# Designs tried in a protein design chat: miniprotein binders against q96jn8r1131to1294. Part 16

Target 1, 164 residues: q96jn8r1131to1294
Amino acid sequence: TLEFLENHGKNILLSNGNRTATRVASYNQGIVVINQPLVPQLLVQVRIDFLNRQWTSSLVLGVITCAPERLNFPASACALKRAAWLLRGRGVFHNGLKICEKFGPNLDTCPEGTILGLRLDSSGGLHLHVNGVDQGVAVPDVPQPCHALVDLYGQCEQVTIVNP

## First folded at step 13 (miniprotein)

Design X50
Fold by OpenDDE base, fold request of step 19:
Structure X50 (fold): chain B 164 residues (1-164), chain A 83 residues (1-83)
Amino acid sequence: as target 1 above (164 residues)
Amino acid sequence: SKEDLAKKLIELYKKALELVEKGASEEEIRKLLEEVVKIAEKTGDLYLIDYAKLALEEFERGDLDDLRYYIKLALLYAKELLE
């Protein structure tokens, strides 16, 4: 079963069998990683449960290719400087550097209830799904194994892993 | 304005890099980076804040390479905000 790892950001509280992550303080230190690595054709999805308009920006979604159980999580995903491919706003980032200016919808404006998914295709391309709609390939070739990462950042205070 | 502060941040980051390259005192560089953090906080922009904090943190750790890295990210982001 898909769950968030116990190794997570300092402000995260896991619940619901570790399927729900809640950032309980501040705007950051909210990184969580899903326990099972992404495998081709498997759609992993999280639902945005709660947004706090006190903050700007929102969740970051992506993958890491390092061992997540040993990762010392920084305060925010933007600090990841290795083995990280992230979707932030409309941009795609690799190890902190923007590699694509505009991709898919703006994650910063996704409302509560939005279901965001990640899926690897047969060629190693990382796809973003929004409410079940494939937005296309965000990263053309992601090293495997990789794990889905969610940074509950800014407005995003709670997400839950949901089944496709 | 936020834009003015972003411009100021860019200037200060460039100055920080220069000081590092010139081998300026740690105290001088630290004070500059602390100023950067304060200015970033005034913007309310979370990523400006975070990049600034990361830069300062790396400097305090003595990792100049990572300092340069996060300054680079900060500069790129700040410049993007001005576009």
Scores: ipSAE 0.862, ipTM 0.939, lowest interface PAE 0.5, mean pLDDT 96
Fold by OpenDDE base, look of step 13:
Structure X50 (fold): chain B 164 residues (1-164), chain A 83 residues (1-83)
Amino acid sequence: as target 1 above (164 residues)
Amino acid sequence: SKEDLAKKLIELYKKALELVEKGASEEEIRKLLEEVVKIAEKTGDLYLIDYAKLALEEFERGDLDDLRYYIKLALLYAKELLE
């Protein structure tokens, strides 16, 4: 069963069998990691449940290749300096540095109800799915094992893991 | 405006790097980075704020490499905001 790990950002409250993450304070400290590592052809999806428009920016989505259960999470994903491939806005970031300017839809403008998915293909390419539509390879040749990471940042205050 | 503040931040970050490289006093650099944080907060842009805070934090802990790292990220981000 896919669920968020108990090791998470300080402002996160897990519910619904650890399938729902809610950031209950401020705009940050909202990183969560999904328990099972990504394997080829497994589609992991989260739904944006609630946006608080008093903040700017929104969730960050990506993967980490370090052990998530032992990770000391920074206040935001932008502070991850190693083992991180992140989708932020329309950009793709590796260890904080933007490696792609324009990819897929702008995550900062995805409305509530949007379902975002991550999937590894057989060649190790990381795909983004939006509402079930494959947006293509965001990151080629991602190291494995890797875990899906969601940073409930800025506007994004709640997400839920959903089945494909 | 946010754009004006972003331009100011870029200027101050460049100044900060200059001060670090020439071995300016820790107090001078700290004050500058604190000013950067204040200006970033005026923008309301969360990443401007966070990069500024991270830069200051790294400086306070004495990690100049990570300071430079976050200043780099901040500069890149601020410049992109102006495009």
Scores: ipSAE 0.855, ipTM 0.935, lowest interface PAE 0.5, mean pLDDT 96
Fold by ESMFold2, fold request of step 16:
Structure X50 (fold): chain B 164 residues (1-164), chain A 83 residues (1-83)
Amino acid sequence: as target 1 above (164 residues)
Amino acid sequence: SKEDLAKKLIELYKKALELVEKGASEEEIRKLLEEVVKIAEKTGDLYLIDYAKLALEEFERGDLDDLRYYIKLALLYAKELLE
């Protein structure tokens, strides 16, 4: 079953059989990773449970290709300098740099209840799903193995893994 | 205003890069980067704050390549914010 990995950001509390992550302090130190690598046909979905709209930015969603079990995560996903592809705000970022100006919705405006999904296609393309709707290829050729990552950044204070 | 603060950050980041290229003292550069963090915190914008703190941290670690890298990211983000 899909769970958040025990290695996570310092401000995260895991609950609900490690399927729910809550950021319990500050605006960062909220990186979580799904315990299984993405494989073709696996759809990993998280629901936005709680938002605090007083912050200027919200969650980051993406993948990391280094082994996450013992990785020392930075405070914020924007400091991931290697092996990361991130959906952030309106854009797609690779190792800190924007590689696509606009893809999918603006994640900073997604409301509570939004279900965000990640999957690989047969060519290694990373797809974003929003409330069950495929947004197309965010990243065309992600190296495998990779793990889905969520940074409960800013506005985003809780997410839960849900079944597709 | 937030926009005025973002314009000030751009000015200060460019000055920081100039001081690094000229080989200015560590104390002068540190003082400038600390001012950058202070102004970034006044904006309330989380990415302006994170990039400013990362730049100062890399300078304090002696990593001028990563300092330049985070200044680059901060400038790109601040430019988008003003558009």
Scores: ipSAE 0.808, ipTM 0.911, lowest interface PAE 0.7, mean pLDDT 92
Fold by ESMFold2, fold request of step 19:
Structure X50 (fold): chain B 164 residues (1-164), chain A 83 residues (1-83)
Amino acid sequence: as target 1 above (164 residues)
Amino acid sequence: SKEDLAKKLIELYKKALELVEKGASEEEIRKLLEEVVKIAEKTGDLYLIDYAKLALEEFERGDLDDLRYYIKLALLYAKELLE
């Protein structure tokens, strides 16, 4: 069963069988990781449950290729200096640096109820799904194994893992 | 305005890199980076704030490579805000 790992950001409270993550303080310390690596045909989906528009930016979604159980997470995903491929705002970032200016929707403007999905294709390409619709390849060849990661950053205060 | 503060941050970050290259005192560089954090906090922009805090933290740890890394990220982000 897909769950968020117990190793997570300090401001996260897990609930609903570890399928719901809530950031309970501040704007950061909200990194969570899915407990199972992505494999072809596995679609990991999270729903944005709660946003606080007080903040300037919103969630980050992506993958990490380091083993997540022992990783010391930084306060914010923007400080992941290695082994990370992140969709943030309009762009795709690799280890903090933007590698694609525009892919998919602007994550900073996705409303509550949006369902965001990640999967690998047969070539190792990372696909973003938005409300069930494949947006294409965000990253053409992601090293494996990798795990889906969500940073409940800024506006995003709660997400829930949902079934495809 | 947020734009004026972002321009000030760019100026201060470039000065910080110059001081590091010249081998300026740690106290002079620290004071500059603390000012960067204060200005970033006034912007209310979370990434400006995060990058500023990360830069100061890495300098305090003596990690000049990571200091330069976060300054680079901060500069790229601040320039996007002004475009």
Scores: ipSAE 0.829, ipTM 0.918, lowest interface PAE 0.6, mean pLDDT 93
Fold by ESMFold2, fold request of step 19:
Structure X50 (fold): chain B 164 residues (1-164), chain A 83 residues (1-83)
Amino acid sequence: as target 1 above (164 residues)
Amino acid sequence: SKEDLAKKLIELYKKALELVEKGASEEEIRKLLEEVVKIAEKTGDLYLIDYAKLALEEFERGDLDDLRYYIKLALLYAKELLE
């Protein structure tokens, strides 16, 4: 069913039927993408399994609207210059630029065990869920098709896809 | 100290933009961007490091528009850190 795509960052090893992504080196090259585009009935959830607090920043969560199967991912999601809407720290970013100062919790402070979810609403709005709680609309009208993306950046060394 | 290094990075990035606008030599601009990377690495801040490396990479590719783009992102982030 839901799995991380085989096309991923260079420092990622997939396991657990491609439902677990582990960053095995450095702080970057950790981009993974879910193998199905988001549709209104689909809630994509990942659990933060392992964090290494020696790093200053943590995972990035969001969507890309380019087909991900053959993209050359940059080393870090901050270099996604096109077709990306990302939740990073306290903000929402579009193509590298902050478009919302604060939305939901600070992702840099989410502990191990946190379950983060993404879904589209009927209007194409992108919602973040945190431990089952809808944080509201992060992005009002995301172009479709779009694909859920996690960058296992900095502190975040492992995430696992979990079912609602 | 991290805050002092971030202030230094802001100064160096502004200087880099000035040198590019003036058409300074590639060697002068490269040396400045290499210093930016060195200072960014001393901060231990991953986004300062990434933006510095991306700026140098785009300069090495000869892409001055993307160089300016990553300097803009770096400046915005560094100013946020100081607030």
Scores: ipSAE 0.833, ipTM 0.921, lowest interface PAE 0.6, mean pLDDT 93
Fold by OpenDDE base, look of step 14:
Structure X50 (fold): chain B 164 residues (1-164), chain A 83 residues (1-83)
Amino acid sequence: as target 1 above (164 residues)
Amino acid sequence: SKEDLAKKLIELYKKALELVEKGASEEEIRKLLEEVVKIAEKTGDLYLIDYAKLALEEFERGDLDDLRYYIKLALLYAKELLE
């Protein structure tokens, strides 16, 4: 089953069989990684459960290609300098640098209840799904194996893995 | 305003890079980067804050390449805020 790894940001509390991640302090230290690697046709989805409006920005969603069990997570996804493809706001980032200006909806403005999904296609393209709707290819060629990463950042204080 | 602070940050980051290139004292550069952090915190913008903290952290580690890296990211982000 899909669940978050025990190796996570220090402000994260896992619950619900490790399917729910809650950031219990500050605005950062909220990175979590899903246990099973993304393989073609596997749709991994998380629901935004709670937003705290006292903060700016929101969750970052993406993939990493390094071993997640041994990764020393930085305080935020923006500090990942290698092996990371991230969706932040409307941008796509690779190792911290923006490689696409406008893609899909603005993650910073997604309301509670929004279901965000990641899926690899047969060509290695990483797709973003929003409430079940394929937004297209965010990253055209992602190395495999890779793991879905969620940074509970800023406003986003809780997410839950949900089945398609 | 946040915009004014962002502009100030841009100036200070450029100054920081200049000081590094000119071989300024570590104390002078550190003080400047600490000021950058303080100003970033005044903006309330989390990424301005985080980039500033990361820059300072890398400087304290002695990694000038990563310092430049995060300054670059900070500059790009600050510029976008002003668009």
Scores: ipSAE 0.856, ipTM 0.935, lowest interface PAE 0.5, mean pLDDT 96
Fold by ESMFold2, fold request of step 19:
Structure X50 (fold): chain B 164 residues (1-164), chain A 83 residues (1-83)
Amino acid sequence: as target 1 above (164 residues)
Amino acid sequence: SKEDLAKKLIELYKKALELVEKGASEEEIRKLLEEVVKIAEKTGDLYLIDYAKLALEEFERGDLDDLRYYIKLALLYAKELLE
């Protein structure tokens, strides 16, 4: 079953059988990782449960290729300068640098209830799904194994893993 | 305003890069990066704040390559905000 790993950001509290992550302090220290690597045809989906609109930015969604079980996560996903491809705002970032100006929706404006999904296609392309709709290939060839990551950053205070 | 503070941050980041390139003293660079953090905090913009703190942290670790890296990210982000 898909769960968030016990190794997570310091401000995260896991609940609901480790399927719900809540950031309980500050605006960061909120990185969580799904407990299975992405494989072709596995769709990992999370629902945005709670937002605090007083912050200027919101969640980050993406993948890392480092083994996550004992990794020391930085305070914020923007400091992942190695082995990371991240969807942030409307952009796609690789190791901190923007590689695509506009892909999919602006994550900073997604409301509560939005369901965001990640999967690999047969060519190793990383796809974003939004409310069940495939947005296309965000990253054309992600090294495998890779692991789905959410940073409960800024506005985003809670997400829950949901089934497709 | 947030835009005025972002313009100030761009100026200070460029000055920080110049000081690093010419080998200015650790104290002079540290004081400038501390001012960058204070201005970033006044913006209330979380990425401006995070990049400023990361830059100062890497300087304090003596990692000038990572300092330049986070200044680059901060400049790119700050310029995007002004567009």
Scores: ipSAE 0.835, ipTM 0.923, lowest interface PAE 0.6, mean pLDDT 93

Design X52
Fold by OpenDDE base, look of step 13:
Structure X52 (fold): chain B 164 residues (1-164), chain A 83 residues (1-83)
Amino acid sequence: as target 1 above (164 residues)
Amino acid sequence: SKEDLAKKLIELYKKALELMEKGDPEEEIRKLLEEVVKIAEKTGDLYLIDYAKLALEEFERGDLDDLRYYIKLALMYAKELLE
């Protein structure tokens, strides 16, 4: 069963069998990691449950290749300096540096109810899915094993893991 | 405006890098980075704020490489806001 790990950001409260993550304070400290590593053809999806328009920006979605159980999470995904491939806004980032300017929809403007998915293909390409639609390869040749990461940042206050 | 503040941030970050290269007193750099944080907070832009805070944190830790790293990120982001 896909769940968020107990090792998470300080402002996160897990519920619903650890399938729902809620950021209960401030705009940050909201990183969560999904327990099972991504394997080819496994589609991992989260739904944006609640947005708080008080803040700017929104969730960051991506993968990490370090051991998530031992990760000391920074306050935000933008501070991850190693082993991280992230989707933020319309950009793709590797270890904090933007490696692609425009990819897929703007995550900062995805409304509540949007379902975002990550999937590895047989070549190690990381695909983004939006409401079930494959947006293409966001990151080619991602090292394995890797775990899906969600940063409940800014507007994004709650997400839930959903089945495909 | 946010754009004006972003421009100011860019100036200050460049100034910080200049001071670092010149080996100017740490206190001057500290004051500059603290000003950057204050200006970033005026923008309400979370990444401007976070990059500023991270930069100051790295400076306080004495890690100049990571300081330069976050200044770089901040500059890139601020410039993108102006595009």
Scores: ipSAE 0.816, ipTM 0.923, lowest interface PAE 0.6, mean pLDDT 95
Fold by ESMFold2, look of step 14:
Structure X52 (fold): chain B 164 residues (1-164), chain A 83 residues (1-83)
Amino acid sequence: as target 1 above (164 residues)
Amino acid sequence: SKEDLAKKLIELYKKALELMEKGDPEEEIRKLLEEVVKIAEKTGDLYLIDYAKLALEEFERGDLDDLRYYIKLALMYAKELLE
Protein backbone atom coordinates (compact mmCIF):
# COMPACT_ATOMS: atom_id res chain seq x y z
CA THR B 1 0.00 0.00 0.00
CA LEU B 2 1.11 3.61 -0.46
CA GLU B 3 3.29 5.00 2.29
CA PHE B 4 5.87 7.70 2.69
CA LEU B 5 9.36 6.23 2.44
CA GLU B 6 11.41 6.08 5.66
CA ASN B 7 14.18 7.97 3.88
CA HIS B 8 12.92 11.53 4.20
CA GLY B 9 13.83 15.05 5.29
CA LYS B 10 15.21 15.28 8.81
CA ASN B 11 12.37 17.46 10.13
CA ILE B 12 9.71 14.91 9.17
CA LEU B 13 7.85 12.68 11.60
CA LEU B 14 5.89 9.85 9.97
CA SER B 15 2.69 8.58 11.56
CA ASN B 16 -0.62 6.88 10.68
CA GLY B 17 1.15 3.82 9.26
CA ASN B 18 3.59 6.08 7.40
CA ARG B 19 0.70 7.63 5.48
CA THR B 20 0.94 10.96 7.33
CA ALA B 21 4.01 13.23 7.25
CA THR B 22 4.42 16.14 9.66
CA ARG B 23 7.18 18.75 9.58
CA VAL B 24 8.04 19.25 13.22
CA ALA B 25 10.63 22.03 13.00
CA SER B 26 11.68 25.04 10.98
CA TYR B 27 10.40 25.67 7.42
CA ASN B 28 12.37 23.06 5.48
CA GLN B 29 14.02 19.62 5.68
CA GLY B 30 10.57 18.34 4.80
CA ILE B 31 10.99 16.24 1.65
CA VAL B 32 9.03 12.97 1.57
CA VAL B 33 8.70 10.40 -1.20
CA ILE B 34 5.98 7.87 -1.93
CA ASN B 35 7.30 4.32 -1.55
CA GLN B 36 6.12 3.02 -4.94
CA PRO B 37 6.94 4.33 -8.40
CA LEU B 38 4.18 5.92 -10.41
CA VAL B 39 2.57 3.71 -13.04
CA PRO B 40 -0.21 4.82 -15.40
CA GLN B 41 -3.00 3.24 -13.31
CA LEU B 42 -1.77 4.76 -10.04
CA LEU B 43 -3.11 8.06 -8.74
CA VAL B 44 -1.10 9.24 -5.74
CA GLN B 45 -3.10 11.72 -3.66
CA VAL B 46 -2.21 13.73 -0.59
CA ARG B 47 -4.47 15.94 1.48
CA ILE B 48 -3.11 19.17 2.95
CA ASP B 49 -3.87 18.71 6.65
CA PHE B 50 -2.22 21.67 8.36
CA LEU B 51 -0.87 24.98 7.11
CA ASN B 52 0.97 27.67 9.06
CA ARG B 53 0.38 30.88 7.11
CA GLN B 54 3.27 32.52 9.02
CA TRP B 55 5.55 31.26 6.23
CA THR B 56 5.60 32.83 2.76
CA SER B 57 5.55 29.74 0.51
CA SER B 58 3.90 26.34 0.69
CA LEU B 59 4.35 22.74 -0.40
CA VAL B 60 6.06 21.55 -3.55
CA LEU B 61 4.85 18.50 -5.50
CA GLY B 62 6.69 16.52 -8.10
CA VAL B 63 8.57 13.45 -9.17
CA ILE B 64 12.14 12.18 -8.99
CA THR B 65 13.60 9.56 -11.31
CA CYS B 66 16.59 8.51 -9.19
CA ALA B 67 16.35 5.72 -6.62
CA PRO B 68 14.89 7.33 -3.52
CA GLU B 69 15.72 4.80 -0.78
CA ARG B 70 19.22 6.07 -0.02
CA LEU B 71 19.20 9.45 -1.69
CA ASN B 72 20.59 12.35 0.35
CA PHE B 73 17.79 14.87 0.14
CA PRO B 74 18.68 18.54 0.19
CA ALA B 75 17.13 20.80 2.80
CA SER B 76 14.64 22.16 0.25
CA ALA B 77 13.31 20.91 -3.06
CA CYS B 78 14.61 24.04 -4.81
CA ALA B 79 18.08 22.49 -4.50
CA LEU B 80 17.15 19.34 -6.43
CA LYS B 81 19.37 19.83 -9.49
CA ARG B 82 19.03 16.35 -10.99
CA ALA B 83 16.25 14.00 -11.99
CA ALA B 84 13.42 16.16 -10.62
CA TRP B 85 10.31 17.77 -12.04
CA LEU B 86 8.52 19.96 -9.53
CA LEU B 87 5.30 21.92 -9.28
CA ARG B 88 5.91 25.02 -7.17
CA GLY B 89 3.55 27.94 -6.84
CA ARG B 90 2.14 28.14 -10.35
CA GLY B 91 5.38 27.12 -12.03
CA VAL B 92 6.84 23.86 -13.27
CA PHE B 93 10.54 23.34 -12.59
CA HIS B 94 12.99 20.81 -14.00
CA ASN B 95 16.19 20.35 -12.02
CA GLY B 96 15.79 23.78 -10.40
CA LEU B 97 14.99 25.71 -13.59
CA LYS B 98 11.51 27.00 -14.36
CA ILE B 99 10.21 25.41 -17.57
CA CYS B 100 6.60 26.64 -17.36
CA GLU B 101 5.41 29.89 -15.83
CA LYS B 102 1.83 28.85 -15.17
CA PHE B 103 0.28 25.44 -14.73
CA GLY B 104 -2.70 24.54 -12.57
CA PRO B 105 -3.56 26.42 -9.39
CA ASN B 106 -1.13 28.38 -7.25
CA LEU B 107 0.00 25.77 -4.72
CA ASP B 108 0.98 28.56 -2.31
CA THR B 109 -2.72 29.44 -1.92
CA CYS B 110 -4.26 25.97 -1.65
CA PRO B 111 -6.14 25.72 1.66
CA GLU B 112 -6.21 22.96 4.25
CA GLY B 113 -8.34 20.08 2.95
CA THR B 114 -7.14 20.40 -0.63
CA ILE B 115 -6.42 16.99 -2.18
CA LEU B 116 -3.55 17.07 -4.66
CA GLY B 117 -2.87 14.15 -6.96
CA LEU B 118 -0.12 13.02 -9.29
CA ARG B 119 -0.30 10.36 -11.99
CA LEU B 120 1.39 9.39 -15.23
CA ASP B 121 -0.61 8.96 -18.40
CA SER B 122 0.20 6.21 -20.91
CA SER B 123 2.68 8.49 -22.72
CA GLY B 124 4.60 9.32 -19.54
CA GLY B 125 2.90 12.69 -19.13
CA LEU B 126 2.67 13.90 -15.55
CA HIS B 127 -0.82 15.04 -14.55
CA LEU B 128 -1.85 17.13 -11.57
CA HIS B 129 -5.26 16.51 -10.00
CA VAL B 130 -6.86 19.06 -7.66
CA ASN B 131 -9.78 17.86 -5.55
CA GLY B 132 -10.38 15.09 -8.08
CA VAL B 133 -10.18 17.29 -11.18
CA ASP B 134 -7.44 16.59 -13.73
CA GLN B 135 -5.51 19.79 -14.51
CA GLY B 136 -3.86 18.32 -17.59
CA VAL B 137 -0.28 17.49 -18.45
CA ALA B 138 2.31 19.41 -16.45
CA VAL B 139 5.29 17.55 -17.94
CA PRO B 140 4.87 15.67 -21.25
CA ASP B 141 7.35 12.80 -20.92
CA VAL B 142 8.77 11.87 -17.54
CA PRO B 143 11.28 9.00 -17.56
CA GLN B 144 10.21 5.89 -15.68
CA PRO B 145 10.58 4.72 -13.04
CA CYS B 146 9.76 7.83 -11.07
CA HIS B 147 8.46 8.43 -7.55
CA ALA B 148 6.05 11.08 -6.32
CA LEU B 149 7.67 13.62 -4.01
CA VAL B 150 6.22 16.17 -1.61
CA ASP B 151 8.25 18.89 0.07
CA LEU B 152 6.44 20.02 3.23
CA TYR B 153 7.88 23.47 2.70
CA GLY B 154 7.05 26.69 4.46
CA GLN B 155 3.34 26.84 5.21
CA CYS B 156 2.75 23.14 4.79
CA GLU B 157 3.23 21.30 8.06
CA GLN B 158 1.26 18.09 7.46
CA VAL B 159 -0.04 15.99 4.58
CA THR B 160 -1.73 12.60 4.50
CA ILE B 161 -1.86 10.05 1.67
CA VAL B 162 -5.50 9.44 0.78
CA ASN B 163 -7.15 6.92 -1.52
CA PRO B 164 -8.75 8.20 -4.74
CA SER A 1 9.75 46.85 3.28
CA LYS A 2 10.09 43.43 1.65
CA GLU A 3 10.29 45.17 -1.74
CA ASP A 4 13.08 47.50 -0.58
CA LEU A 5 15.00 44.53 0.80
CA ALA A 6 14.48 42.58 -2.46
CA LYS A 7 15.87 45.55 -4.44
CA LYS A 8 18.89 45.62 -2.11
CA LEU A 9 19.42 41.88 -2.63
CA ILE A 10 19.37 42.34 -6.43
CA GLU A 11 22.01 45.08 -6.09
CA LEU A 12 24.22 42.91 -3.87
CA TYR A 13 23.91 39.83 -6.08
CA LYS A 14 24.87 41.86 -9.16
CA LYS A 15 27.88 43.23 -7.28
CA ALA A 16 28.88 39.70 -6.29
CA LEU A 17 28.76 38.59 -9.93
CA GLU A 18 30.89 41.59 -10.96
CA LEU A 19 33.51 40.82 -8.30
CA MET A 20 33.63 37.18 -9.39
CA GLU A 21 34.17 38.12 -13.05
CA LYS A 22 36.95 40.56 -12.11
CA GLY A 23 38.66 37.89 -10.00
CA ASP A 24 38.48 39.96 -6.81
CA PRO A 25 39.62 38.56 -3.44
CA GLU A 26 37.68 35.69 -1.94
CA GLU A 27 37.24 37.59 1.34
CA GLU A 28 35.41 40.51 -0.31
CA ILE A 29 33.02 38.12 -2.08
CA ARG A 30 32.45 36.12 1.13
CA LYS A 31 31.54 39.27 3.08
CA LEU A 32 29.08 40.26 0.37
CA LEU A 33 27.38 36.85 0.33
CA GLU A 34 27.13 36.90 4.14
CA GLU A 35 25.37 40.28 3.92
CA VAL A 36 23.05 38.78 1.29
CA VAL A 37 22.05 36.04 3.73
CA LYS A 38 21.45 38.59 6.48
CA ILE A 39 19.21 40.73 4.27
CA ALA A 40 17.40 37.70 2.86
CA GLU A 41 16.57 36.57 6.40
CA LYS A 42 15.11 40.02 7.13
CA THR A 43 12.71 39.64 4.20
CA GLY A 44 11.08 36.59 5.75
CA ASP A 45 10.72 35.21 2.21
CA LEU A 46 11.72 31.56 2.29
CA TYR A 47 13.02 31.26 -1.29
CA LEU A 48 15.09 34.42 -0.94
CA ILE A 49 16.51 32.87 2.24
CA ASP A 50 17.14 29.44 0.71
CA TYR A 51 18.83 30.80 -2.43
CA ALA A 52 21.03 33.09 -0.33
CA LYS A 53 22.10 30.23 1.93
CA LEU A 54 22.70 27.92 -1.04
CA ALA A 55 24.83 30.56 -2.75
CA LEU A 56 27.00 31.03 0.36
CA GLU A 57 27.30 27.25 0.80
CA GLU A 58 28.49 26.79 -2.79
CA PHE A 59 30.96 29.64 -2.37
CA GLU A 60 32.37 27.96 0.76
CA ARG A 61 32.65 24.67 -1.17
CA GLY A 62 34.57 26.49 -3.92
CA ASP A 63 31.94 25.60 -6.51
CA LEU A 64 31.73 28.83 -8.47
CA ASP A 65 29.49 27.36 -11.18
CA ASP A 66 26.86 26.36 -8.62
CA LEU A 67 27.32 29.70 -6.86
CA ARG A 68 26.50 31.51 -10.13
CA TYR A 69 23.58 29.14 -10.66
CA TYR A 70 21.94 29.98 -7.33
CA ILE A 71 22.63 33.69 -7.76
CA LYS A 72 20.83 33.51 -11.11
CA LEU A 73 17.85 31.74 -9.53
CA ALA A 74 17.78 34.24 -6.68
CA LEU A 75 17.84 37.20 -9.09
CA MET A 76 15.04 35.78 -11.19
CA TYR A 77 12.92 35.10 -8.12
CA ALA A 78 13.60 38.52 -6.55
CA LYS A 79 12.68 40.30 -9.81
CA GLU A 80 9.39 38.32 -9.92
CA LEU A 81 8.58 39.49 -6.40
CA LEU A 82 8.92 43.16 -7.58
CA GLU A 83 6.63 42.67 -10.58
Scores: ipSAE 0.751, ipTM 0.890, lowest interface PAE 0.9, mean pLDDT 92

Design X53
Fold by OpenDDE base, look of step 14:
Structure X53 (fold): chain B 164 residues (1-164), chain A 83 residues (1-83)
Amino acid sequence: as target 1 above (164 residues)
Amino acid sequence: SKEDLAKKLIELYKKALELVEKGASEEEIRKLLEEVVKIAKELGDLYLIDYAKLALEEFERGDLDDLRYYIKLALLYAKELLK
């Protein structure tokens, strides 16, 4: 079953069989990684459960290609310098650098209840799904194996893994 | 104003890079980076705060490459905010 790894940001508290991640302090230190690597046609989805309007910005969604069990998580996804492809706002980032200016919806403005999904296609393209709708290829060729990463950042205080 | 703070932050980052290249004293560079953190906090932008903290941390670790890396990210982001 899909669940978040026990290795996570220090402000994260896991619940519901490690399917729910809650950031319980500050605006950062909220990185979580899903246990099973992404394989072609596997759709991994998380639902935004709670937003705290005290903060700006919101969750970052993406993949990492390093071993997640041993990763020393930085305070925020923006600090990942290697092996990271991230969706932040409307941008796509690779190792911290923006490689696409406008892709899909603005993650910073997704309301509670939004279901965000990641899926690899047969060509290694990483797709973003929003409420079940394929938004297209965010990253054309992602190295495998890779793991889905969620940074509960800023406004986003809780997410839950949901089945398709 | 927020715009003024962002511009000041950009200036300080550029100055920090200049001092690094000139081999200025560590104390002088540290003070600039600490001021950047302060200004970022005043501005209230979370990513600017994080970039500033990361830059300072890398400098303190002596990793100038990663320092330059995070300054670059901060500059790019700050400039976008001014658009």
Scores: ipSAE 0.822, ipTM 0.923, lowest interface PAE 0.6, mean pLDDT 95
Fold by ESMFold2, look of step 13:
Structure X53 (fold): chain B 164 residues (1-164), chain A 83 residues (1-83)
Amino acid sequence: as target 1 above (164 residues)
Amino acid sequence: SKEDLAKKLIELYKKALELVEKGASEEEIRKLLEEVVKIAKELGDLYLIDYAKLALEEFERGDLDDLRYYIKLALLYAKELLK
């Protein structure tokens, strides 16, 4: 089953059979990773359960190619300098640097109830899904194996893994 | 004024890069980076705050390449906030 890894950000509390992640303090230390790598045909989906609009900026979604089980996570995904491809706001970032100015919707404005999905296509392209709708290829060739990552950053205080 | 604070933040980051290039004292650079953290907190923008904290942390680790890296990210982000 898809679950969040027990290795996660310091401010995360896992519940619901490790399928729900809640950030219980501050605005960061909220990185979580899905427990199995992305493979073709696997759609990993999370629902935004709770937002606190007091904060600026919201969740980050993406993939990491480092083995995540014992990785020492930084406080915030913006400090992932190696082996990370991230969707943040309207941009796509690789190891901290913006590589695409606009892709898909602005993640900072997604409301509670939004279901965000990640999958690889047969060419290694990373696709974003929003409420079941494929937004196209965010990153054309992601090295494998990779794991889906969510940073419950800023506004985003809770997400839950949901089945496609 | 948030715009005035963001412009001041950009100026302080540019000064920090100059001081690093010139080999200024650690105390002078540390004081400047601590002021950047304060201004980022006054602005209330989480990425400005994170980049400022990361820059100071890398300076304290003695990693000047990563210090420059986070200053670059902060400058790019701050300039986008201004328009």
Scores: ipSAE 0.809, ipTM 0.911, lowest interface PAE 0.7, mean pLDDT 92

